# VHH binders against Diaminopimelate decarboxylase (lysA), part 26

Target 1, 379 residues: Diaminopimelate decarboxylase (lysA), of Deinococcus radiodurans (q9rtk2)
Amino acid sequence: MSLSRHALQDAAQRFGTPLYLYDAEELDAALWRVQRAFGDARIFYAMKANPNLNLLRRYAAAGVGFECVSLGELLRAEAAGAGGERMILNGPAKSDAEYAAAARLGATIVVDREEEVVLLPPGSRVLVRVNPAMTVSTHEHLATGTARSKFGLTPEQVPGTLAELRDAGHEVLGLHMHIGSAIEQAEDFTAAFARVTELRAHIGGLSVLNVGGGWSLNADLEGIAYEAHEAARVFGAELWVEPGRYLVASAGWLLTRVVGTKRTGRNFCLVDAGMTEFLRPMLYGASHPLYPMWDALATEVWDVAGPACESGDLIARGVPLPTPQRGHLLLIGEAGAYGASMSSTYLSRPRPAEVLWTGHDWQLLRRRETPQDIWAAEV
Below, E stands for the ipSAE of ESMFold2; O stands for the ipSAE of OpenDDE; V2 stands for 0.75 times the mean of E and O plus 0.25 times the DockQ between their complexes.

## First folded at step 13 (VHH; framework vhh_5c3l_4)

Design R3 (from M6 with S35H; at its last look DockQ between E and O 0.76; V2 from the best seeds 0.00; counts 0 for: pae E 17.5 > 2)
Fold by OpenDDE, look of step 13:
Structure R3 (fold): chain B 379 residues (1-379), chain A 121 residues (1-121)
Amino acid sequence: as target 1 above (379 residues)
Amino acid sequence: QVQLQESGGGLVQPGGSLRLSCAASGFTFSSYGMHWVRQAPGKGLEVVSDISYRGGSTYYADSVKGRFTISRDNAKNTLYLQMNSLKPEDTAVYYCAKDTFEYPSWGYDHRGPGTQVTVSS
């Protein structure tokens, strides 16, 4: 760890709470691990994990591309200095504006359904997303490679779609696959890769195999990389990867302040961060490490609850904490991914500031919104 | 088990310099941040400086900023503290401590036995 208690306290004092914190050293380390494991593979940051422009600029400077799933994300990539060759447009329901932007920028477009063949801009560079129809070991909402998923073509649809794309004059680079997020078992990737490589007999070689991301934080990157490279080799393809969460999750924290306690049917540690700042616990039932920045003689079991008038606005359930008091700071780990990015202005709550530990000081990456920022676009 | 051993302390005159070392063993040194803490007579423990596991981040207490420099050699499992422009108020026992980002031991633990630094005319 590179963050000190003092640094955290300083951040809270200077920028208030709730507050997203990122560590530059941890960001770099995560990227390095991916680069080391995957070698010559091209890395496209799935920026949906965290689209902060400052982070994107860092990645752009490091030669990392961007997987974008919206017009806004494409424009963010552009703003970060990425060229079109470093952009991927993905998504199950692309808009005309997104297609147009992709054409303007020269982004690679991931074809997610057969209907897109006639929607693509002329002469598009494309990948075809394959749904391997696999069962994966992750939350259902995070599973994108199952038969029930709304993403990708079936293996049976792929050969015909590739042919149509080629006939239409598009540059078909290869295939894309993404089986989910926070995948717990490496075997899920192995099976998915095996399914995709079966297509070799039907579609021939490819220029690119994009195996997406979805790696758990403790994923065997070397193992996954090996399998991915083997799969790519089957097609004679260049390997592309799309890590998102893996790159940023561990490098980010959410700092929140205890606003009070309640002892009723359960013990509640009430904090100033909730579902509007950090949605993953409520939406996915995600469990994040908690680091109370206080000591107490007694340790009890607490629910950590946010300020929203929602019964489900719990950051954590049944966690042991030293007895909290108003004013205490609580640090939530692994919040660098799908924290700030999924924050909302529900309840007219401004989004928290974001700051980066540069190694010696905090750099402001995002100012705290004002309430007026929230309704700035309202008539 | 975690073992830390400080060295390099001693008696110096105001304005003098010392370089402390801390030899670490019993854990993956390169995986943990490290801290220098000190305890002056009649005072509590205070963090003097800390450094991240990779050395890319450092912290200094305001009282030592600009005078002290923390560094580490992960290949040698050694932590260093270069102390320049020493002042009488720097007199204390200096400890190196292993970083921990884990409840309930948030901060540092496993301090060494310490090394005495005395700054006096």
Scores: ipSAE 0.030, ipTM 0.467, lowest interface PAE 3.1, mean pLDDT 92
Fold by ESMFold2, look of step 13:
Structure R3 (fold): chain B 379 residues (1-379), chain A 121 residues (1-121)
Amino acid sequence: as target 1 above (379 residues)
Amino acid sequence: QVQLQESGGGLVQPGGSLRLSCAASGFTFSSYGMHWVRQAPGKGLEVVSDISYRGGSTYYADSVKGRFTISRDNAKNTLYLQMNSLKPEDTAVYYCAKDTFEYPSWGYDHRGPGTQVTVSS
């Protein structure tokens, strides 16, 4: 980690807690690893992982495009300075406003279902999403590309849909696929790519093969990139990729402060961040690295609990910690993805500030909300 | 195992300069942030400066800002501290330390034996 304890203490003093923190060096390093592994592949950041406009501006300046799944995400990409050639609109249930925005911006539209052929704006640039109907070997709970997924067309539907899109006057670039989330093993990608490359005999060459993202933080990017390039070569296509979590998760943290402790049969470390700031532990049972910022040996196990009056508002359960005290700081790691983006104003709790370590000081990326911000739209 | 060895200390006149180095082995140096920490006689440890694993991010204590410069050479597994405009108040044992965010402790988990810096007329 490039951040020092003193920088983190300074951030807590200046901006308060709970606080989302990002490290520019770590963001750059993650992008570099993707660029190094994937070579000439075109990178589209899946901004659902963290749509903060300041982070998007950094990616746009680096030539990275964006994968967008809503009108708001398209407009964020535009505000970040991306041209339409760097924008993808995806999603199974696009609105008329989303189609119109994509047409205005010149974005590539990913066709997720056969009905979209008649819904697309005239002369759209399109990819067709293929569901290879496969179960990934290690992460079956993440199998968004299976036959039971709501995403994409079956391989059998693809040739007809491509033909209909061409007949309707659209610019058909090629195919899009996305296997799932947190995929580590090359075998999962190899099998899925084999199902898709079998289509070569039925549909011919393509301009683009977009293989999505969904890479775990420990993924073998070199092996995945090799398989992806081989699949693109079968079609004579340029390769597109859509990393999200991989680019940002390890570059972000949530800093929280102990407000007190409670011993009622279990030891509770009560902190000022919980389900409204960081939903992943409660919603998914996700485990995140947790770093106490006080030095001592852990002598007991603790549940780290948030401030909500909800029995499930736990950051971590049964973790060894040195005895916490009011005022101590805790740092939650791997919080750069699906942290702030999934935060809420439940209980009318304002969303936390977000800051970026530039290498020598903190830059404010998002001010802390006021209570008034939360209800500003209520009349 | 982690090994850190400081060198470059000594006796110097006020206003003088010294360059400390720290040779690191037994771990992937380029994967960890590093610290310089000092302890004056009868006082607690003070973090003097920090540097990120790639060298792009640095921190300096107010007492040394503008006078000291931390740097690292990841190819040589070496941490440096350039100390200029030295004052008698800088007299201390200086330690290099490896940063970590490893449970159950947080902060720095290993330091060397230190090198003495004495600033006097």
Scores: ipSAE 0.000, ipTM 0.228, lowest interface PAE 17.5, mean pLDDT 86
ESMFold2 (binder alone), look of step 13: mean pLDDT 83; pTM 0.845

Design R4 (from M6 with S105K; at its last look DockQ between E and O 0.65; V2 from the best seeds 0.00; counts 0 for: pae E 14.3 > 2)
Fold by ESMFold2, look of step 13:
Structure R4 (fold): chain B 379 residues (1-379), chain A 121 residues (1-121)
Amino acid sequence: as target 1 above (379 residues)
Amino acid sequence: QVQLQESGGGLVQPGGSLRLSCAASGFTFSSYGMSWVRQAPGKGLEVVSDISYRGGSTYYADSVKGRFTISRDNAKNTLYLQMNSLKPEDTAVYYCAKDTFEYPKWGYDHRGPGTQVTVSS
């Protein structure tokens, strides 16, 4: 963490809490690590991790492209200044509006189903998503490359689909794969890549092999990169990668304030952020680092709970903390990915502000919503 | 054991300059953010400036922004504060502090004995 306690206290005073905050130095460092590990590979930021337009503009200025899974994400990439050659449209159930936008923008479309061959706009640039149908070292609900995944074609369906796409006049660039999320081990990628490279005998060379992302924060990035380049070399293909969480998670935090405590069999530290601001703990049971911003010895364990009237609205359970008091600040780490992007207006709670530390001062990236913003579209 | 020793204080006329140094030992200096804090006579502690462990991020109190510059030399385990355009209200004892961000603590839990800065004509 490159920020001081005083800078964070200043942010809370100036912008209020709960508050998402990001560090430009950490964003740059994460991108540099990916660039160093993957060399000449093309990088497409999976913006679902954090689609804030100001972050996208920073990536676009650095020459990074975008992986988009909706019309809104395509339009965000356009607004950030990306050209179509730096845009990918993915997803298993694309709408007509998404196909039309991709055609207008010149984006690369990832074909997920055989039916899409006849649905594509004329002359589309395409990749075919292949599901290698293997066991991976990740949670079932996070796995996208297993046999039970709803994503992609089987290896057996790929040769026919590529041929049909070419016959229909589309620009067939190659293959797309994405074996899962929170993947740490190069060995799991080795098996998946081996399964995909077996297709070489059936489909020949490719212009592009896109291996997706899904790397954990502690992944063996060099090992994964080595295996990905080897797989691309088998096809004579340019390597594309799609990091999302890896680029932003450790560069962002959620700053929250203690509103009170209660002791009802367990010790509860009640804070002003919960499931509406930061869904990951409730939805996935995810554990995030917590940093109390007050000095004292932790002599008790606490559940850190949000403001919702739901027993599952917990940020953390059983955490040693110094005794919290109303007004104390807590900092939730590794919140730069799937934090703000998954926030909601449940309970009519406005979404938090977002700020960026530029190295010397705070830059506002998103103003705090008002209650009126929440119902502005209701007629 | 953490040891911090400030130096470079003294008497200077308004508009003058001073350069404070802080020698650090007893910890891995390059792993921690560092701060300058000051205490004027009869006043509480004010954080003057902070610097990240690699020197890439800095903070300045509004009262000193544009006049003071914090820097560090990780090879020499030394923190610096260049103080320009000094004003009488800058008169204080200046402390060097190690900034820690380790569960369960966050704060300025280690500081030196301080160095006196007096700005007077």
Scores: ipSAE 0.000, ipTM 0.276, lowest interface PAE 14.3, mean pLDDT 86
Fold by OpenDDE, look of step 13:
Structure R4 (fold): chain B 379 residues (1-379), chain A 121 residues (1-121)
Amino acid sequence: as target 1 above (379 residues)
Amino acid sequence: QVQLQESGGGLVQPGGSLRLSCAASGFTFSSYGMSWVRQAPGKGLEVVSDISYRGGSTYYADSVKGRFTISRDNAKNTLYLQMNSLKPEDTAVYYCAKDTFEYPKWGYDHRGPGTQVTVSS
């Protein structure tokens, strides 16, 4: 409700569709909520949620760090003006280039597996990722803290790995954990924190406890913060958090235009955005709020389908919408995270523009790609 | 029950100023965007300006941009419209309008009885 309908229409007129929209007020509000809840904790934005340089600059200016999971993200953080002390390199399969960049920048490296001990640059600042082997209620692909996941060391591996890291001359700051996504309740973290804090008897105190992110948009931040701070206190550690989706999801929308309708086996509302612009529905079965920017006398059940020649290219299934017509605008909510960041050039479709509502006007954050941009690197 | 009541309208000469107020009740004012809309004689309703629930975002019609300022006091449940450099074409009934909380209703679901603004020499 922060955006004016007329502003939205203006955006469509000026920048076309599909179009990613962000609201500065909402971005600020989300960050404020995290800051308020977690107090003195250090915040590292998981930029994989949305790596737009303009957004990163905003966060950098606010003193927020960055969790990076690729060379590109490290370089983005650098470009945004972050120092190495505000960078974390994470990932289960780091490249030599990523290690090198981390060393150059002075980024904290999250050790995800034992064999990284010999791969780290000399004198690295490190965290050790712990897999608490938790079962969480989320999509399998979003569950990063389960025993079957490819992430982190077992609790049993942690003491030895920490010792090896120290012996090798690295600065061991502490532990890292990330149990998954879409976590709402603080108690969901209780078991994970308990598992990690059990290590206190074996590994002693720590300088840092990074509890990752994975908070749902409706997460009990105060409760989570309390639990996290308690866990950190056990180690005498500074608390680090890595919100990504929470910071940006609700502050972003995807504006798409209806290109037509089809009434066959089902009613299809055909829009100009699909899997290439917004992949989460197809990939994760994610449901996002839809806001049709039109009225009609009749409301029917519709599938919202994108333009891809893929049966699975559905943004939504079986949703009630007023009867759509060609030209109508549809706003997709909670698209500020893993929308633009997961967009692709499949079908040689250029990525949409990105714009920010500053409170008074739209600021272009990303120009719309041309098809030629897509194959610019092709010989 | 949602209630909106506009005030501050009147007769003013071109170039003059008026400040409209809208008293809101019957809903959580701070949770909703608000708008000023106007209807000139013989014309349809026109959105003049809107403001987000927190006041951080504003929109102005091109015709009033630079002359009008929308603001709100959530503690007082009041919406304001400062109108400067008024023109004869600004003559209209001005309505305070409550935005819908949930889309898909792109507009307002309630408006006040309106206040007459007349700009004439």
Scores: ipSAE 0.024, ipTM 0.465, lowest interface PAE 3.9, mean pLDDT 92
ESMFold2 (binder alone), look of step 13: mean pLDDT 84; pTM 0.859

Design R5x (from M6 with G33R; at its last look DockQ between E and O 0.05; V2 from the best seeds 0.00; counts 0 for: pae O 11.9 > 2, placed apart)
Fold by ESMFold2, look of step 13:
Formats: structure tokens, C-alpha cells, sequence
Structure R5x (fold): chain B 379 residues (1-379), chain A 121 residues (1-121)
């Protein structure tokens, strides 16, 4: 871990808890690993993982583009200084406002369904999303989750859709694909890439092949990049990639303070962060590294529970911890992606502050909400 | 397995400078955060400074900020501490530590035997 114990204690004192923390060195390191593995590929940060405008500005300054799935995300990319050539609009159910914004900004639109051919603004720049797992028997490592099955066209629909887009006068750049999340091995892509490259005989060459992201934090990026470049070469295409979680997850943490403990058949370590600050454990059953910031030997196991009156408000179950005491700090790792971005104001709890370690001090990225901020739009 | 050896300590006048070195072996040096900690006579351990594994992030205790500079050379598996404008309060044994962040807690459980720094007129 790049952050020191003393820097974390300083952050808690200055900014309070719960607190989202990011580390500039770790952000830079993650981007560098992607750049090194993928070479000349264009990188589009999937900002749904963490849309903080200050982080987007850092990526824009580094020449990174953005994958956007809403009007708000397009406008965040614009506010961060990205030009339209560095913007992608994706999503299965785009609104008229999203189409209009994409046209104004010159963003590339990912066509997710055949109906979009007649909905696109005139002269749009487009990619067609293909789901290579559709209409094929599922292999264990290629299975798309049920939520992801709603995305993209079947390979059989692609040639007709491309032709129709060209006939309508759009600038058809090529194909987009995204096989899943938590992908670790290059072989997980091999069958998907083979299915997509079979289209070469029916659709010819392409300007762009966008292979998405969804890489696990310990993914074999060099192997994946090799397979992706081979697939792009089949079409004579430029390779585009869309990392989200990979770029930010390990560069962020959630710092929380022990409110108290209780022993009622199970040992509960009650902290000031829970489902409203960090939904991943509850929503996905995700396990995140926990770092107690006090020195002692663990003699018991604890459930780490948040402050909500919900039985499911558990950060972690059955973890060995040194006996916690009120005021102790606990750090939750791998929280840079889908942490703050999925926080809520349920129970009228304000969202936490967010801070960045610049290498020498903390920079405030988002002030802590006040309770009044929560109802500011209510009239 | 983990081996850390400090050097570069000695007697110096107030206002003087010293450069401490720490030779590391027995682990992948470039994968770990490294720290300098010190212990003045009769006192507990104080974290003086630390540095991230790539050298891009540093921390300094308030008592040494602006006077001390931590650095590392990952090709040589060596950690450094440049100590300028030394004061009598800096008198201590200085330890090089592999900074761990593992259960049960992070600490400085892997450190060298230390090098004595004495600042006296």
C-alpha cells in the first residue's frame, strides 16, 4: 500500500470519517500498466467506476478518453476537457437528450440495438456492439451474466445493421464488444474474439475494434492485449479499450471509524460506514481487504457492521480483528471503483468527502455533504 | 529471510548533514513501501519518513519536514535518508523498516539493527 499509516491518521483528523481516499501514485501506476500492455490502443476510461471530476481531469490531461452511459457522464467528460473524439456514448436505452448531446460533442455512439439506426442523429460516428456469447453455447469462462445479456446485437444481426447504418449516411467505425466483468485470463477472450473475427468474411475490414474492459484486478493484461491486438489485426482495425474498475479500484480506500462494539452471540464491530457509503459487499457479496489501524493481536472474529437499521448492513462477516475499541480506524481497500459512485443518501445520510494523496499532501476532491445538501432540490 | 542493514550514522555538529543508507535483501524490494523510524534514548519508536514502492509518494513527520529527504534506488535495493540541518533532537538510533500492511495490523516488524546518529556540539 502506497499510503502511510500516519498520512491516513492525518486525513481522518482533517476531513473526518467516513472518508474516501485516493492515491495519485496508484492511479498513475494502474494507467501505466494498461498503456504498457496495450501499446498503441486508445484507452477510454469507463467513468461509471468513479466519475469524480477531479479524477476525470487527471485522465483527460493524460490523453485518456471516456466511455459514458448517460447525459451526466457526457457532460462530466466535457467539463473535464475531453474533446468529442475522446468520448463514447454507450447504453441500451439512450434518451433523446443523450443522442443530442453526443451529436453536439462529436462523440462516438455505440449502437446497442437495431432500432437505433433510425434514432441516431444525422451523420453520427458509430460502433456496433456485438455480444459474441449470444446464440452460442455458453462456456464457463465466457458466460455473460443475465444483466449483460441485454447488451448488444447477436453476431448474426451485425452485417445487416452495419449496412443499414452506412446506407443512412453514418460514419461506421467498426465494432464494440465487452464479454463480461472480472476477466482474468487471456483464454477467456479467445472464443469471443474468434466468434467476432469470423464476421470478417461478411463485413470486411473495420477502422476500429473496441474490446471493452471488465478485467479483474489481477488480470493477465499482456496476454489479453495480445489476443485483442490479434483480433483487431484481422479487421485491419485500430484497437480501443475501456478499463474502469481496473484503473481506480486499487487506488482507493474507504476510511471508517469504530463507533462501538457489541457481543450478542456474535462479535460486532460497529463502524460509521455502511450500505449508504459502500454498497458492494451488500449488493455483490464482494469481499474487500480490511486493515485495522491499531496494533494488537487478533484473538477473535468479528462482523463489521454499518450504522443502518438493516440486518444486511454488513461490510464484512467473520473477520479476524484485534479487539476494536470506539475511535479506532479501519481501512477498507479496493474501494476506488463502484464505491463513492454507488453511494447514496438513504436514511438521509450525507455522502462522504473524497481526498487525493498527491505524493506529499491531501487534496480535497469532494467536500462532505451536509444534511441540507440532501434536500436542496426539494421545493 | 528479510535482511536490512543501515549505515551512514555518526557524530555530527548541529546544522550538519548525514546521509543514511539501507541495503535490503531477502525480499522483492521494489514491491514494498519502506520507512525510516528512529528511537531517541528512553523514547518509543517514531516514524520519521516513508516512501512508496515506486518512490512517487512520501511522508515526513512534522519534526523533520523540509530537512530530511527519503529516496530509494530499486535497481540497487537501497533506501536512503538525506538528513540536513540536523538538531540535537534528531539524536537517535535510526532503523530502516519494511513497511507491512498485513493482519493483525501494519507495523515495523521487519527492521534492521539500526545506525546511531548523534547531534552534539
Amino acid sequence: as target 1 above (379 residues)
Amino acid sequence: QVQLQESGGGLVQPGGSLRLSCAASGFTFSSYRMSWVRQAPGKGLEVVSDISYRGGSTYYADSVKGRFTISRDNAKNTLYLQMNSLKPEDTAVYYCAKDTFEYPSWGYDHRGPGTQVTVSS
Scores: ipSAE 0.000, ipTM 0.443, lowest interface PAE 11.0, mean pLDDT 87
Fold by OpenDDE, look of step 13:
Structure R5x (fold): chain B 379 residues (1-379), chain A 121 residues (1-121)
Amino acid sequence: as target 1 above (379 residues)
Amino acid sequence: QVQLQESGGGLVQPGGSLRLSCAASGFTFSSYRMSWVRQAPGKGLEVVSDISYRGGSTYYADSVKGRFTISRDNAKNTLYLQMNSLKPEDTAVYYCAKDTFEYPSWGYDHRGPGTQVTVSS
């Protein structure tokens, strides 16, 4: 089920632009791929990718758990109907409120540093995050498993920390690892799994091995799953996975409208979406597929630029597009992850609406913010 | 309400062919992976084949590989199973099944009443 031009035009007309769109078919398909590849592994959606409550309800209804990295995300999970057994609290700098909420909800807590041993609520269910100190093929800001990363314990710290956690009366389930996001090379996972399994000789068997996510959209899930299951088997552990981007990225688009053009030192296609709506291009240098919803006789090279008074507010640079005109619609692909979730109210720009294609119609998932919504909390 | 209705079953000789169809309604057909499952007398339910929502991915049980072909027409909300080189051991009730996304594993949440396939000389 592909979105028709008519459907997209209808969405733009009904809900305005910029507009986040999601396809229920694509969401379901992505989840199924993960389930098929990983079999009996437990799936925890890394909701930071997209925390929309309607999406969370869909996952909750499907029995998918949630990896949460903030109090707000824990509360979203709760609001979506998840029980504590379906919640993971992760993060390098947890607050007392987050610990308390985890305790109240019965969430599994990922220990990210040694100091947390004395910060945990009594009788916590815990995983220990391991930093495998790997070099991965991804953007520096997305590489969470490198030696210099602020995440996780070193392999050398793991045995002692596990012992301390047990001595303190916590239920130690096992290990957690996450080497990055949007990783292109499958070998990165193989190496990471190998590094973690070396710990077997020192720490023995485990109940759980959580291998996180970070799968590229084109990742060989079956291959990764095989390696992950093998790693888990080494410990005799149940496998947990934390897909985020993989589940939602391809299922979402950002629909933007051409505001105008300019031809100066470069050709600029000016659109009504920019860094405040979609930050990934600017922050990560991310390249997203663009689908012009217009035809023209000529194709030229364009920079796609947003409305922010920031020189870096470019969605794309040097891309071939049919000659754009004011009013034309441009669809940005793979925007279901870290699009809406990373949107901001910079420049007092309201966040865009979000809608879901159900196969027959558009369902509103989020209304467009008003400017007044932005300063609602201001005194 | 989800409805699935199989058709095309019958009696056929070994080596013969049948084409099963499944008419689907009550849900967005194109949004779901669909499966054919079968139950032979005295045996449990087994997955025969499944197909992704757009047909880009298919699965076949080893026992039917090379003989059966699953396909779908999303415009018609119909699932198909072309069965060639049928064997007596293929005798079973064949069910069309709607896949589900229930944690922790995939499966199906609805199936039709089934259609009888009998392969006998």
Scores: ipSAE 0.000, ipTM 0.233, lowest interface PAE 11.9, mean pLDDT 91
ESMFold2 (binder alone), look of step 13: mean pLDDT 82; pTM 0.839

